# Miniprotein binders against Cell death abnormality protein 12 (ced-12), part 20

Target 1, 147 residues: Cell death abnormality protein 12 (ced-12), of Caenorhabditis briggsae (a8xez1r348to494)
Amino acid sequence: SEIQKVLDIDSANENSEEDVEIWRTKLAEHRCGRLATVAMVLFGEKSPQDLRMLISENTMRIEGGKWQLIPMWMRCCDITAELFGLLPGRDELDRLISIIFSTDSPFPAVFSCIVHLFHRTWREMQAKGGEMDKVASFVLEQLRHVL
Short names: E, the ipSAE of ESMFold2; O, the ipSAE of OpenDDE; V2, 0.75 times the mean of E and O plus 0.25 times the DockQ between their complexes.

## First folded at step 21 (miniprotein)

Design f2 (from f1 with K20S M23E; at its last look DockQ between E and O 0.07; V2 from the best seeds 0.00; counts 0 for: pae O 11.2 > 1.5, off the site)
Fold by ESMFold2, look of step 21:
Structure f2 (fold): chain B 147 residues (1-147), chain A 91 residues (1-91)
Amino acid sequence: as target 1 above (147 residues)
Amino acid sequence: SPELRELRREIFELELEIFSLMEEAAKLGDPEELFEEIYRLYYELWYLYEELEYAERNGDPEEVIQELKDRLNELRSKIEQLKERLEELKS
C-alpha cells in the first residue's frame, strides 16, 4: 500500500511488522491520515535523496534522540494543514486529497519544507523521543507569527 | 560567535517569511508558477544555514564567513522582490 512505500524508503529505520501495523492504525485515525500518507509518498517520489539524507542524519543520532518517521511526518502534516487552513471533519479533506495527487498542488512541496524545518528544530533542541509534541509546538508557534 | 549567531537568526526569520509567501501565493489561485521560485529560495536558505553550521565547526576563515554573508544578502533581496511581486498580483 502507500504506507508500505514510505516504510520501504525508511529501510534504515528499525521497523517490525508489529510497529508497521501500529503506525498504519494511527495514520488511519489521524484527522488528515490519508492526506498525510499521500504527502509522504509524494515527498519520497519527488525528493528521494532529500528523504534519504534526513533518515541518514537521524539514524546517526544518539539512542533515545531519534524521531520516528511516521509520527514525525504526521505532526508535519498537522503543521502543513494549519498553513492551508484545513478544517477537520469536513468533505474538503477529500477534495484536498484529490488535489494532492495532481502534480500542480503546492501541498507536497510545502510539506517537504516543513519536514526539513522540523528535522533541524529537533536536532537543535536535542529532542528525545518523548518530546515530539514540544518540538511541534515550537515550530507551529514560530509559524503563527507569520500567518 | 555572536556574528554567526546573528546570521542563523536572520536565516530562520527569512525561512518563516517564505511560509507566509507560500500561503499568500496559494490564495492567488496560481501557486505553481510562484511556488517553484519560493521552494528554491527556501532550500537555498536551508542549505546556507547548514553551510554556516559547518563553517563554524571547522573554524573557517573570515573570507568564508563573508561569502556566506554575501549570499544571505542576495537571498534577502530576492525575497523582497518576491514580496513586491506578490503585492502587485493582489491588485
Scores: ipSAE 0.363, ipTM 0.760, lowest interface PAE 2.9, mean pLDDT 73
Fold by OpenDDE base, look of step 21:
Structure f2 (fold): chain B 147 residues (1-147), chain A 91 residues (1-91)
Amino acid sequence: as target 1 above (147 residues)
Amino acid sequence: SPELRELRREIFELELEIFSLMEEAAKLGDPEELFEEIYRLYYELWYLYEELEYAERNGDPEEVIQELKDRLNELRSKIEQLKERLEELKS
């Protein structure tokens, strides 16, 4: 499954089994559904060098100052969804997902940009674990100013 | 470059408009012809992103930037045409 692929991408990190199962559940229940997991998988597959760079830089941060990949990705998907106005009912979202994935989509590119922006913002804010929502909110606000 | 950043923003805005068109078309019962046109715009947008990214990686020559701007304007025009078509379908 796509969820499993996402989990496998992050498998190199020393995540607790508990966290992994939480993430599995959250990925499955994410408001963007398959759109989220596909974006994450595509990021990992099409931009492996970027992902490696992000992970490497994050790894070099002090303990407690690191983001977790999957939670970060989920929030980036949320930001992306907000920007696209993809907040209709679930049925409508599924329909849009079907349309989007029927062709090549620039959505992954936008998602990728937001991931990098999140990572940069995390660094700039000297964010710590537990401040995912704070950083995400700031990123979204910054994007609203630019767009 | 500032110019490329601006282009990226504008492309992104058009993407939002395209998604909006998709949503509205879906609400109208998604006539196949309309979606085909939207899909074409979507592909054009995709290629703009690809070319933009290429320009960002290769030093953004002025000729490429101008071409992107021209294509972006063309895409914007097509989107407006589809908006009008969509409004006609709503009436």
Scores: ipSAE 0.000, ipTM 0.191, lowest interface PAE 11.2, mean pLDDT 76
ESMFold2 (binder alone), look of step 21: mean pLDDT 82; pTM 0.797

Design f3 (from f1 with L16A; at its last look DockQ between E and O 0.58; V2 from the best seeds 0.00; counts 0 for: pae E 1.7 > 1.5)
Fold by OpenDDE base, look of step 21:
Structure f3 (fold): chain B 147 residues (1-147), chain A 91 residues (1-91)
Amino acid sequence: as target 1 above (147 residues)
Amino acid sequence: SPELRELRREIFELEAEIFKLMMEAAKLGDPEELFEEIYRLYYELWYLYEELEYAERNGDPEEVIQELKDRLNELRSKIEQLKERLEELKS
């Protein structure tokens, strides 16, 4: 499954079994559904060098200053969805789906950009592991401000 | 340094412009080619930013400032071209 592929991408990190199962559930229940998991898988498959670079940099941070990949990805999907206006209602989602499938996956592309922006923002804010939501909110706010 | 701060500001501004173009292109269902070009600009800017960060980490950011400024100017030019193309598609 796509969820399993996402989990496999992060398998190299020492995550607890409990966390992995939590992430599995959250991925399955994510409001973006397969759009989220597809974006994550595509990021891993089509941008492996970028992903490796992000992970490498993150691993060099102090223990309390690291993001977790899957939670970060889920939040990036949320931000992406917000920018596309997917959350207000079903009609907007249907329209977006139509647009997404009419081109070569604009959602994954924007998602990829958001991931990099999140990572950069994390660094600039010198964020700690417990500040995932704070960083996500800041990223979203900054994007809303300029868009 | 003031020059580095200005450079970062310019990077941020260009990033915002690129994101705006990207979102507009996506929402309008613009041709894939245009979207891909915008997407490539983002990565060009991203790499530029990473080069700056790398230089700062290694203690020699001043040595790359002029080069990065030149590259930013080139990106700015490309962004303007894409803006024009996008407006043409809207009309």
Scores: ipSAE 0.292, ipTM 0.707, lowest interface PAE 1.7, mean pLDDT 84
Fold by ESMFold2, look of step 21:
Structure f3 (fold): chain B 147 residues (1-147), chain A 91 residues (1-91)
Amino acid sequence: as target 1 above (147 residues)
Amino acid sequence: SPELRELRREIFELEAEIFKLMMEAAKLGDPEELFEEIYRLYYELWYLYEELEYAERNGDPEEVIQELKDRLNELRSKIEQLKERLEELKS
């Protein structure tokens, strides 16, 4: 499945088989649903070198200062969805949905940029593994001030 | 170094500009493929940031720092050109 491709990429980071199964179920239950899955798969397929760079840098961080890939991507997808939720008016929701699900959708591209912003923010904050929600909130706040 | 600290600040300023431009281009329905150009500039900025971080960790020589400055200035010029194109399309 397309979800399996994302999990296979994360498994190269030597996560346990039990850990992979846990994240597979959490990903399937994610509020963004298919949109989150497509964005994650597209990032892994179109930017595999970027993914390897992020994982490589993360593995070189000190103990306790590492993020896990799938949880980080889930938070970044939430941030991306919130960013698009800043578009005007309930009346324009149908237009937004048609843009997001088009073949030239901006959602996967913005998602990939937010993944890099998240990683940079994590490094700048010297965040620890228990601080993922704190970093995600900071990233979203930063973007809300820019827009 | 003070020079690297200032480059970092400039990168964050350009990052904010790029995200603003990406969302504005998406709102316009991406005429003239501007969203793709802006999206590519974000990746150029990100790779530049990574090279800056590498230079800071390894104490790279002044010539490398100057190369990073030159590339940042080129990127800033590209961003300003895209801002002008977006302003033209809004009118």
Scores: ipSAE 0.485, ipTM 0.788, lowest interface PAE 1.7, mean pLDDT 72
ESMFold2 (binder alone), look of step 21: mean pLDDT 82; pTM 0.793

Design f4 (from t6 with K20S M23E Y47W Y53E; at its last look DockQ between E and O 0.16; V2 from the best seeds 0.00; counts 0 for: pae O 10.4 > 1.5, placed apart)
Fold by ESMFold2, look of step 21:
Structure f4 (fold): chain B 147 residues (1-147), chain A 91 residues (1-91)
Amino acid sequence: as target 1 above (147 residues)
Amino acid sequence: SPELRELRREIFELELEIFSLMEEAAKLGDPEELFEEIYRLWYELWWLYEELEWAERNGDPEEVIQELKDRLNELRSKIEQLKERLEELKS
């Protein structure tokens, strides 16, 4: 039900009950699905006003220029996981996620910064709904230049 | 304005550098106080970028723009101090 808390905030983004079940399924199938779920819950708990602000700004954009919350979150989680050196498809991914989410881990804070960077990049590129992967690749490319 | 566009580019580059500083601070094992300072610095840069963009779009007077530039100079100084602190902790 923690996923439902985040989705309730996203209700201003016009998600139906059927769409919610589709996104829940996609999260369960994603290689970082558990990480993405925990990151969403932590973002909603630590920064609910920031989440509402991001959704509000996205809702005010013209039709076709909006990002969808769950896909955007999954991309940001992939980017954050790459920065911490998590490998896709490793049997130890779930174990590494539990270690990363220890009380001293910076993962949730870095994830929050990456969500904001993604949002600004999307806005400045005037991206369309089909360009989620393009924006994610650009953000990751920019980060690789400093690491 | 080419000048203001360059300032926003500089802020963007500093934002990216902060991710490297966050990673370094996390590895050094003093994350609560140092990491939190670096994290807040990132958000100060992020909001400064947005304020400069909005001020340029609205045609704000040079006095307002100068205050934003002064704030950027303060943040640059803080970043240099953080880099020095991180180098000290590495040795």
Scores: ipSAE 0.313, ipTM 0.734, lowest interface PAE 3.2, mean pLDDT 72
Fold by OpenDDE base, look of step 21:
Structure f4 (fold): chain B 147 residues (1-147), chain A 91 residues (1-91)
Amino acid sequence: as target 1 above (147 residues)
Amino acid sequence: SPELRELRREIFELELEIFSLMEEAAKLGDPEELFEEIYRLWYELWWLYEELEWAERNGDPEEVIQELKDRLNELRSKIEQLKERLEELKS
């Protein structure tokens, strides 16, 4: 499954078994469903060097100042979904969503951008491990300002 | 390299602009043809990312870097042209 592939991508990190199972559940229950996991897998497959770079840079951060990959990815998917209007009540964007789903690349591509932006923002904010939501919110705000 | 990092940043910025174009096109209720054009730009952008990664893996060959710059400039030009078209549609 895509979920297992996502978990396997992060398997090189010393994550606790408990965290892994939590992430498994959250991935399965993510509001974007399979779209989220597909985007994550595609990120790993289409941009393996980028992923390695991000992980490497994150690893070099001080303890407590690192993001966790899968939680970060899930939040990036949320941001992506927000931008594409994958939320109830956005009728105008439904048409766009239909077009997006007719192709293989738009959502994953934007997701990739969000991941990079998140990583950069994390660094700029000198974020700590418990500030995932704060960084995500700031990233979304940045995007709203730019778009 | 610093040069590739700069290119990556520029590519990223163009990606955001392309996304913005998609959003604007959606708001205008423009025909699907416009979205197809935007998607073409998106795929050109994707190529830039792939080539960028290739350059990084292969020691940043100058010829590849120059190609990236040239294509990036071309893509930027196309994006600007599309922005102008969208503005015309808004009026």
Scores: ipSAE 0.005, ipTM 0.177, lowest interface PAE 10.4, mean pLDDT 77
ESMFold2 (binder alone), look of step 21: mean pLDDT 81; pTM 0.793

Design f5 (from t6 with I11M L16A Y53E; at its last look DockQ between E and O 0.62; V2 from the best seeds 0.00; counts 0 for: pae E 2.0 > 1.5)
Fold by ESMFold2, look of step 21:
Structure f5 (fold): chain B 147 residues (1-147), chain A 91 residues (1-91)
Amino acid sequence: as target 1 above (147 residues)
Amino acid sequence: SPELRELRREMFELEAEIFKLMMEAAKLGDPEELFEEIYRLWYELWYLYEELEWAERNGDPEEVIQELKDRLNELRSKIEQLKERLEELKS
């Protein structure tokens, strides 16, 4: 399953078994559904060097200043979905859904860019573990202002 | 340094423009397959960010700063070309 693939990628981060079970549930219930876990799997499979670099830089951060991969990826999916307007709403949602299910769907690629932007923003803000939502809001605010 | 700080500001502005182009291409259904070209420009900019961060840690070497300026100007030209192509598609 894509959820198990995501958990396998994260297992190298030495998370507790309780955290893994929490993340399994949250991934299964994510509002973007399978699109989110597919995007996460594609990032790890298509960009393994990028993933290795991000994790390496994160491990070099001081205590309390590290993000956890799955929570960070889930927030990045939320940001990506907001950019595409995937939440229920106006009729344009059907048009956007058909675009993201095309053979060359743009969602995973935008997700990958958002992951890199999130990580850079996290470093620049010198964020701490409890500040995931603050960083995500800043990233989204910057992008909304331009769009 | 002030020079690298200015380059970082310019790179932030270009990154926002690249995201805007990606979203516009995606919403049009990507009729000329522009999304991959725009996505590759994002990675080009990302490599420039990496080089800028390296320069900041290594004493702001003038040769690297000049290379960053030249490559940023080239990237800006590519972005303007893509903007023109996207405007043509908004018939």
Scores: ipSAE 0.486, ipTM 0.778, lowest interface PAE 2.0, mean pLDDT 79
Fold by OpenDDE base, look of step 21:
Structure f5 (fold): chain B 147 residues (1-147), chain A 91 residues (1-91)
Amino acid sequence: as target 1 above (147 residues)
Amino acid sequence: SPELRELRREMFELEAEIFKLMMEAAKLGDPEELFEEIYRLWYELWYLYEELEWAERNGDPEEVIQELKDRLNELRSKIEQLKERLEELKS
């Protein structure tokens, strides 16, 4: 499953078993469903060097100042969906995945940009682990301001 | 330094412009692959951010600062060109 693939991407990080199961559940229950997981998988597959760079930099931060990959990705997907005006119903996710993640779709590219923007914003704000929503909200607000 | 802070501000503004263009191009169904060109500018600016941060860590070498300024000016020019092309597509 895409969920398991996402979890496997993050498996190299020091995550507790509890966190992994929480993320599994949250991924399964995410409002974008498979749209979110597919976006994450594609990011990992198409931009592995970027992902490695992001993870490497994040790893070098102090313990309290690190983001967690999967929660970050979930929020980035939310932001991306918001920008595209996507409010998918779970029954239409497969259709949307087929359209949005086609070879000529800008959705994956925008998602990638937002991931990088989130990462940079996290650093600039000197964010702490518990401020995931704060950073996400800030990123979304900044993007709304320019659009 | 104040100079790097100013550069960072300018870069932020340019990034906003690029993102705006990106979203506009995405909505238009771009027949001329304008979106791809805009997306390349985003990566170019990303690289400049890395250089900026490097300069901050290494004592703000003047040579790097000047390079950043030059490249930002070039980027502004490219952004304006893409804006014009985008407007042409809208008409």
Scores: ipSAE 0.367, ipTM 0.753, lowest interface PAE 1.3, mean pLDDT 87
ESMFold2 (binder alone), look of step 21: mean pLDDT 82; pTM 0.799

Design f6 (from f1 with M23E Y42W; at its last look DockQ between E and O 0.12; V2 from the best seeds 0.00; counts 0 for: pae O 11.2 > 1.5, placed apart)
Fold by ESMFold2, look of step 21:
Structure f6 (fold): chain B 147 residues (1-147), chain A 91 residues (1-91)
Amino acid sequence: as target 1 above (147 residues)
Amino acid sequence: SPELRELRREIFELELEIFKLMEEAAKLGDPEELFEEIYRLWYELWYLYEELEYAERNGDPEEVIQELKDRLNELRSKIEQLKERLEELKS
């Protein structure tokens, strides 16, 4: 339900219903998909104005220069997981999801910062829709220099 | 201007460093209070970066630019204080 609310806000990015269904299935199949889902819901709940501003700014960008929400979120979640040294594993991920959903975990807060960093980097690189992995690699490389 | 671009680069580098501080604070026994302070500092830097960008785009007067520089100096001081607090907690 909360995922649908976020997707409804994202509808201003001209996503087709078919595209949303494709990304929803990719998210469900991703090794950290449940973690990404929880992070997305928590971001929308804790920072709704930030989410709306990010989506609004993205919709005002030059055609072809917009990021797609679900792919961006998946990559930001992967980046955030890397910062916490998370290695994918079924039982470990289930435990972490329970902690993140039920407690004041640092993961959702760091995730929100990563989303903002990704967006700024996308903007500064003047990235196009096919450059999601390029932007993600740049963000991760920058973070690796401080870790 | 080259000066404003250098200031934004400095802020960006501090923002990246703060991710390391957030990770270290999360590993300590009091993540809610210290971590929250570090997390809010990241957003203060993020906001300052955007203000400097807009100031350069609008050609804001030197007085406004100087106020933003003064804010950056305050944030640098806060970051150093947080680093000292983290180092003390590790001991």
Scores: ipSAE 0.485, ipTM 0.810, lowest interface PAE 1.9, mean pLDDT 74
Fold by OpenDDE base, look of step 21:
Structure f6 (fold): chain B 147 residues (1-147), chain A 91 residues (1-91)
Amino acid sequence: as target 1 above (147 residues)
Amino acid sequence: SPELRELRREIFELELEIFKLMEEAAKLGDPEELFEEIYRLWYELWYLYEELEYAERNGDPEEVIQELKDRLNELRSKIEQLKERLEELKS
């Protein structure tokens, strides 16, 4: 499954079994469904050099100042969904979402950009572990300001 | 590479502009023709991004960077044209 592939991508990190199972569940229940997991897998497969770069830079951060990959990816998917109006009550964008998230959609590119933006923002904010939501919110605000 | 980073930044910025165009088009009732043009631009940008990634994977990004920059400039021009058309539709 795509979920297992995502988990396998992060398997090199010393994650607790508890965290892994939590992530498994959250991935399965993510509001974007398979779009989320597919985007994550494609990010790892199509841009392995970028992923390695991000992980390497994150690894060099001080203890407690590192993001976790899968939680980060999930939030990036949320941000992406927000940008495309994948929210209840936004009927005007539903058609666009259907097209954008089609099989040959450029969704992975958007997701990739969000991941990099998140990583950069994390660094700029000197974020610490546990501040995933804070950083995600800030990223979304930045994007809203630009849009 | 600073040049590659700049190129990626520019790609990202253009993507955001495209997203804005899509949203604005949707607010206006989404004229089919306009949306299709915006969507095509998105794909063009996607392919540009893919080519950059491909070049990076193969270790020769510097060989294609100028071409990609030129294509990116063309996309900017097209985006501006669409912005103008969108403004006309708003009026």
Scores: ipSAE 0.000, ipTM 0.187, lowest interface PAE 11.2, mean pLDDT 76
ESMFold2 (binder alone), look of step 21: mean pLDDT 81; pTM 0.788

## First folded at step 22 (miniprotein)

Design e1 (from t3 with L16A M23L R47Y; at its last fold request DockQ between E and O 0.41; V2 from the best seeds 0.56)
Fold by OpenDDE base, look of step 22:
Structure e1 (fold): chain B 147 residues (1-147), chain A 91 residues (1-91)
Amino acid sequence: as target 1 above (147 residues)
Amino acid sequence: SPELRELRREIFELEAEIFKLMLEAAKLGDPEELFEEIYRLYYELWYLYEELWRAERNGDPEEVIQELKDRLNELRSKIEQLKERLEELKS
């Protein structure tokens, strides 16, 4: 499954078994459904160098100043969905699907850009591990001001 | 410095414009396959920002300012061209 593929991508990191199972559940219940997991998998497969660079930089951060990959990806999916004007619900998912099939993977592409923006914002804010939502909100708010 | 602050502001503004173009192109069904071109501009801008960040980290941001400004102007020009193309397709 796409969920397992996402978990496998992050398997090299020292994550607790408890966290992994929490992420498994949250991925399965994510409001974007399979679109979220597909975007994450595609990021790992189509942009492996970018992913390696992100992880490498994150690994070199001081203790307590690191993001976690899967939680970060989930929030980036949420931001991406909001940019497309999508709200949680079946009707919104249908609209998303329509957009995705109208072009060559626009959602995953925008997602990848949001991931980079999130990472950069995290750096600039000198964010700490517990500030995932703060960073996500800041990213979204900044984009809303100009969109 | 004021110049560095201005450069960062411009980068942010162009980044937002690129996102807007991506979304608009996607919503229109990516006419003339503009999305890929727009997507490439994002990464060009990202690389530009990363160069600035590295220069600042190394303590020599002033040495790269003019180069980055020139590259930013080129990106701005490309963005405007894509905006025009997209607007023509919307009309």
Scores: ipSAE 0.638, ipTM 0.869, lowest interface PAE 0.7, mean pLDDT 88
Fold by ESMFold2, look of step 22:
Structure e1 (fold): chain B 147 residues (1-147), chain A 91 residues (1-91)
Amino acid sequence: as target 1 above (147 residues)
Amino acid sequence: SPELRELRREIFELEAEIFKLMLEAAKLGDPEELFEEIYRLYYELWYLYEELWRAERNGDPEEVIQELKDRLNELRSKIEQLKERLEELKS
């Protein structure tokens, strides 16, 4: 299952078993569905060195200044979906058909770029664990003319 | 410094431009395989920002900063060429 593959990637973090169960349910309920989990798996498989570098840099930060991988990835999926117009109440069928029928869907590639941008923005803002949405807002502001 | 601040601002603007180009290429069905080229250019720019961030922290000499500026100018030119190619395909 793609959800279990995402959780296996995250297992290197110091997460409680209760946190893992929370993430499993949130991944299963994510509004991009399996497209989000496929994008996350592809990031880990296609760019494992980049993922290790991001995690390594994050773990070197002081306590309270670290993002958690799965929540960060989920917010990045939200941002990526917004760029593609995959919002609640949109015509998701037409959008999904165009993404599925494309050779090498563009969603995972844009997602991986958004992950890198999010990580950098978090670092530049010196963000704390409770500031995930604030960082996402700054990323969206940078991209306001793309939207 | 004011100079490094300006370079970072320019990189921010170019990154937004690259995202726009990636989405435009995808909407056109990626003629001439432009999407992958634009995608790689984003990572070149992201790593350039990382080099600037490290150079500022380390207090690297002006020659290092000038090399990074030269690389940024090359990336800007590549981005403009991709914009031009993509605009021609829209017509």
Scores: ipSAE 0.699, ipTM 0.888, lowest interface PAE 0.9, mean pLDDT 78
ESMFold2 (binder alone), look of step 22: mean pLDDT 80; pTM 0.778
ESMFold2, fold request of step 27: ipSAE 0.632, 0.601, 0.580; ipTM 0.861, 0.854, 0.843
ESMFold2 (binder alone), fold request of step 27: mean pLDDT 81, 82, 80; pTM 0.792, 0.796, 0.778
OpenDDE base, fold request of step 27: ipSAE 0.584, 0.580, 0.588; ipTM 0.846, 0.844, 0.847

Design e2 (from t3 with L16A R47Y R54W; at its last look DockQ between E and O 0.59; V2 from the best seeds 0.65)
Fold by ESMFold2, look of step 22:
Structure e2 (fold): chain B 147 residues (1-147), chain A 91 residues (1-91)
Amino acid sequence: as target 1 above (147 residues)
Amino acid sequence: SPELRELRREIFELEAEIFKLMMEAAKLGDPEELFEEIYRLYYELWYLYEELWWAERNGDPEEVIQELKDRLNELRSKIEQLKERLEELKS
């Protein structure tokens, strides 16, 4: 499975088959879940050492100060979609997926950069679990001149 | 240290500039010559920031400050060159 490849990189967090199915379900329910899945697979294939570095630092954080990988990536996908000027709604998802499958889209590359920016912002804010949306808002504010 | 705070501020400002250039290059279609160069500069800036972050946490950032400033200025110069090339592709 494509999601399992990403979670295999995340295996330092001792994922189980039950955890994998929970995350697959969350990805399927999210507005951009299919797009986020493709972007995450491409990130994991393109920059697996960067992914391991981010996860390794996160596992060293004090309890309550860790981000969860899949929720963080879904937020990063939302942020990336906004940079590309996409309107909320299901109609845009099919267009995005078609673009990624039919060309060397810049979306996965921008997504990977947004993941790094999100991680840096989380660290600088000393964010806690439950502050995912707050960090996402600050990332968007940092990008206000692009939006 | 005010010097460290200023260096971090400059790094974050360059991050925003790079994202702006990245999105402008993406709008030009398939600009493999420009988009890939901008994308690579983002990772150069990221590794520069990581070096500062870990030096600060490990207790001796002042040994790397001047080197990081020099690298940041080099990155800024590359970004300015890319801005000029991007403007040439626009009309």
Scores: ipSAE 0.643, ipTM 0.867, lowest interface PAE 1.0, mean pLDDT 73
Fold by OpenDDE base, look of step 22:
Structure e2 (fold): chain B 147 residues (1-147), chain A 91 residues (1-91)
Amino acid sequence: as target 1 above (147 residues)
Amino acid sequence: SPELRELRREIFELEAEIFKLMMEAAKLGDPEELFEEIYRLYYELWYLYEELWWAERNGDPEEVIQELKDRLNELRSKIEQLKERLEELKS
């Protein structure tokens, strides 16, 4: 499943078993459903060098100043969905999923950009591990202001 | 320095413009080629910003500032071209 693939991408990091199971559940219950997990998988598969760079820099941060990959991805997906004006709904999600599997899928691409923006914002704000929502909200606000 | 501050400001302004173009293209169902070009511009700008960030971190931003300005101007030109193409698609 896409969920397991996402978990596997982050498996190299020293995450607690408890966190992994929490993320598994949250991924399964995410409002974007497979749209979220597919975007994450595509990011990992199509942008492995970028992912490695992000993780590498994050690893070098001081203790307490690191983001967690999967929670970060989930929030970036939420931001992406907001920008597209997506509302939770089976019909809409199915449509978007079909687009994602096409060659011209904008959602995963925008998602990847937002991931980088989140990472940069995290750096600039010198954010701490407990400020995931703060950073996400700031990113969303900045994007809403522009769009 | 004032020059560095201005460079940063321009980077963030162009980033905003690129995001706007990206979203507009996505919503229009534009040709794949146009969206991909916009998408690539974002990463070009991102790389430019990263280069500046690391140069500042290393204490030598003045060594790269002129090059980055030139690259930024080129990106601005590309953005304007893409804006025109998008407007043509909207009409």
Scores: ipSAE 0.689, ipTM 0.886, lowest interface PAE 0.7, mean pLDDT 88
ESMFold2 (binder alone), look of step 22: mean pLDDT 81; pTM 0.784

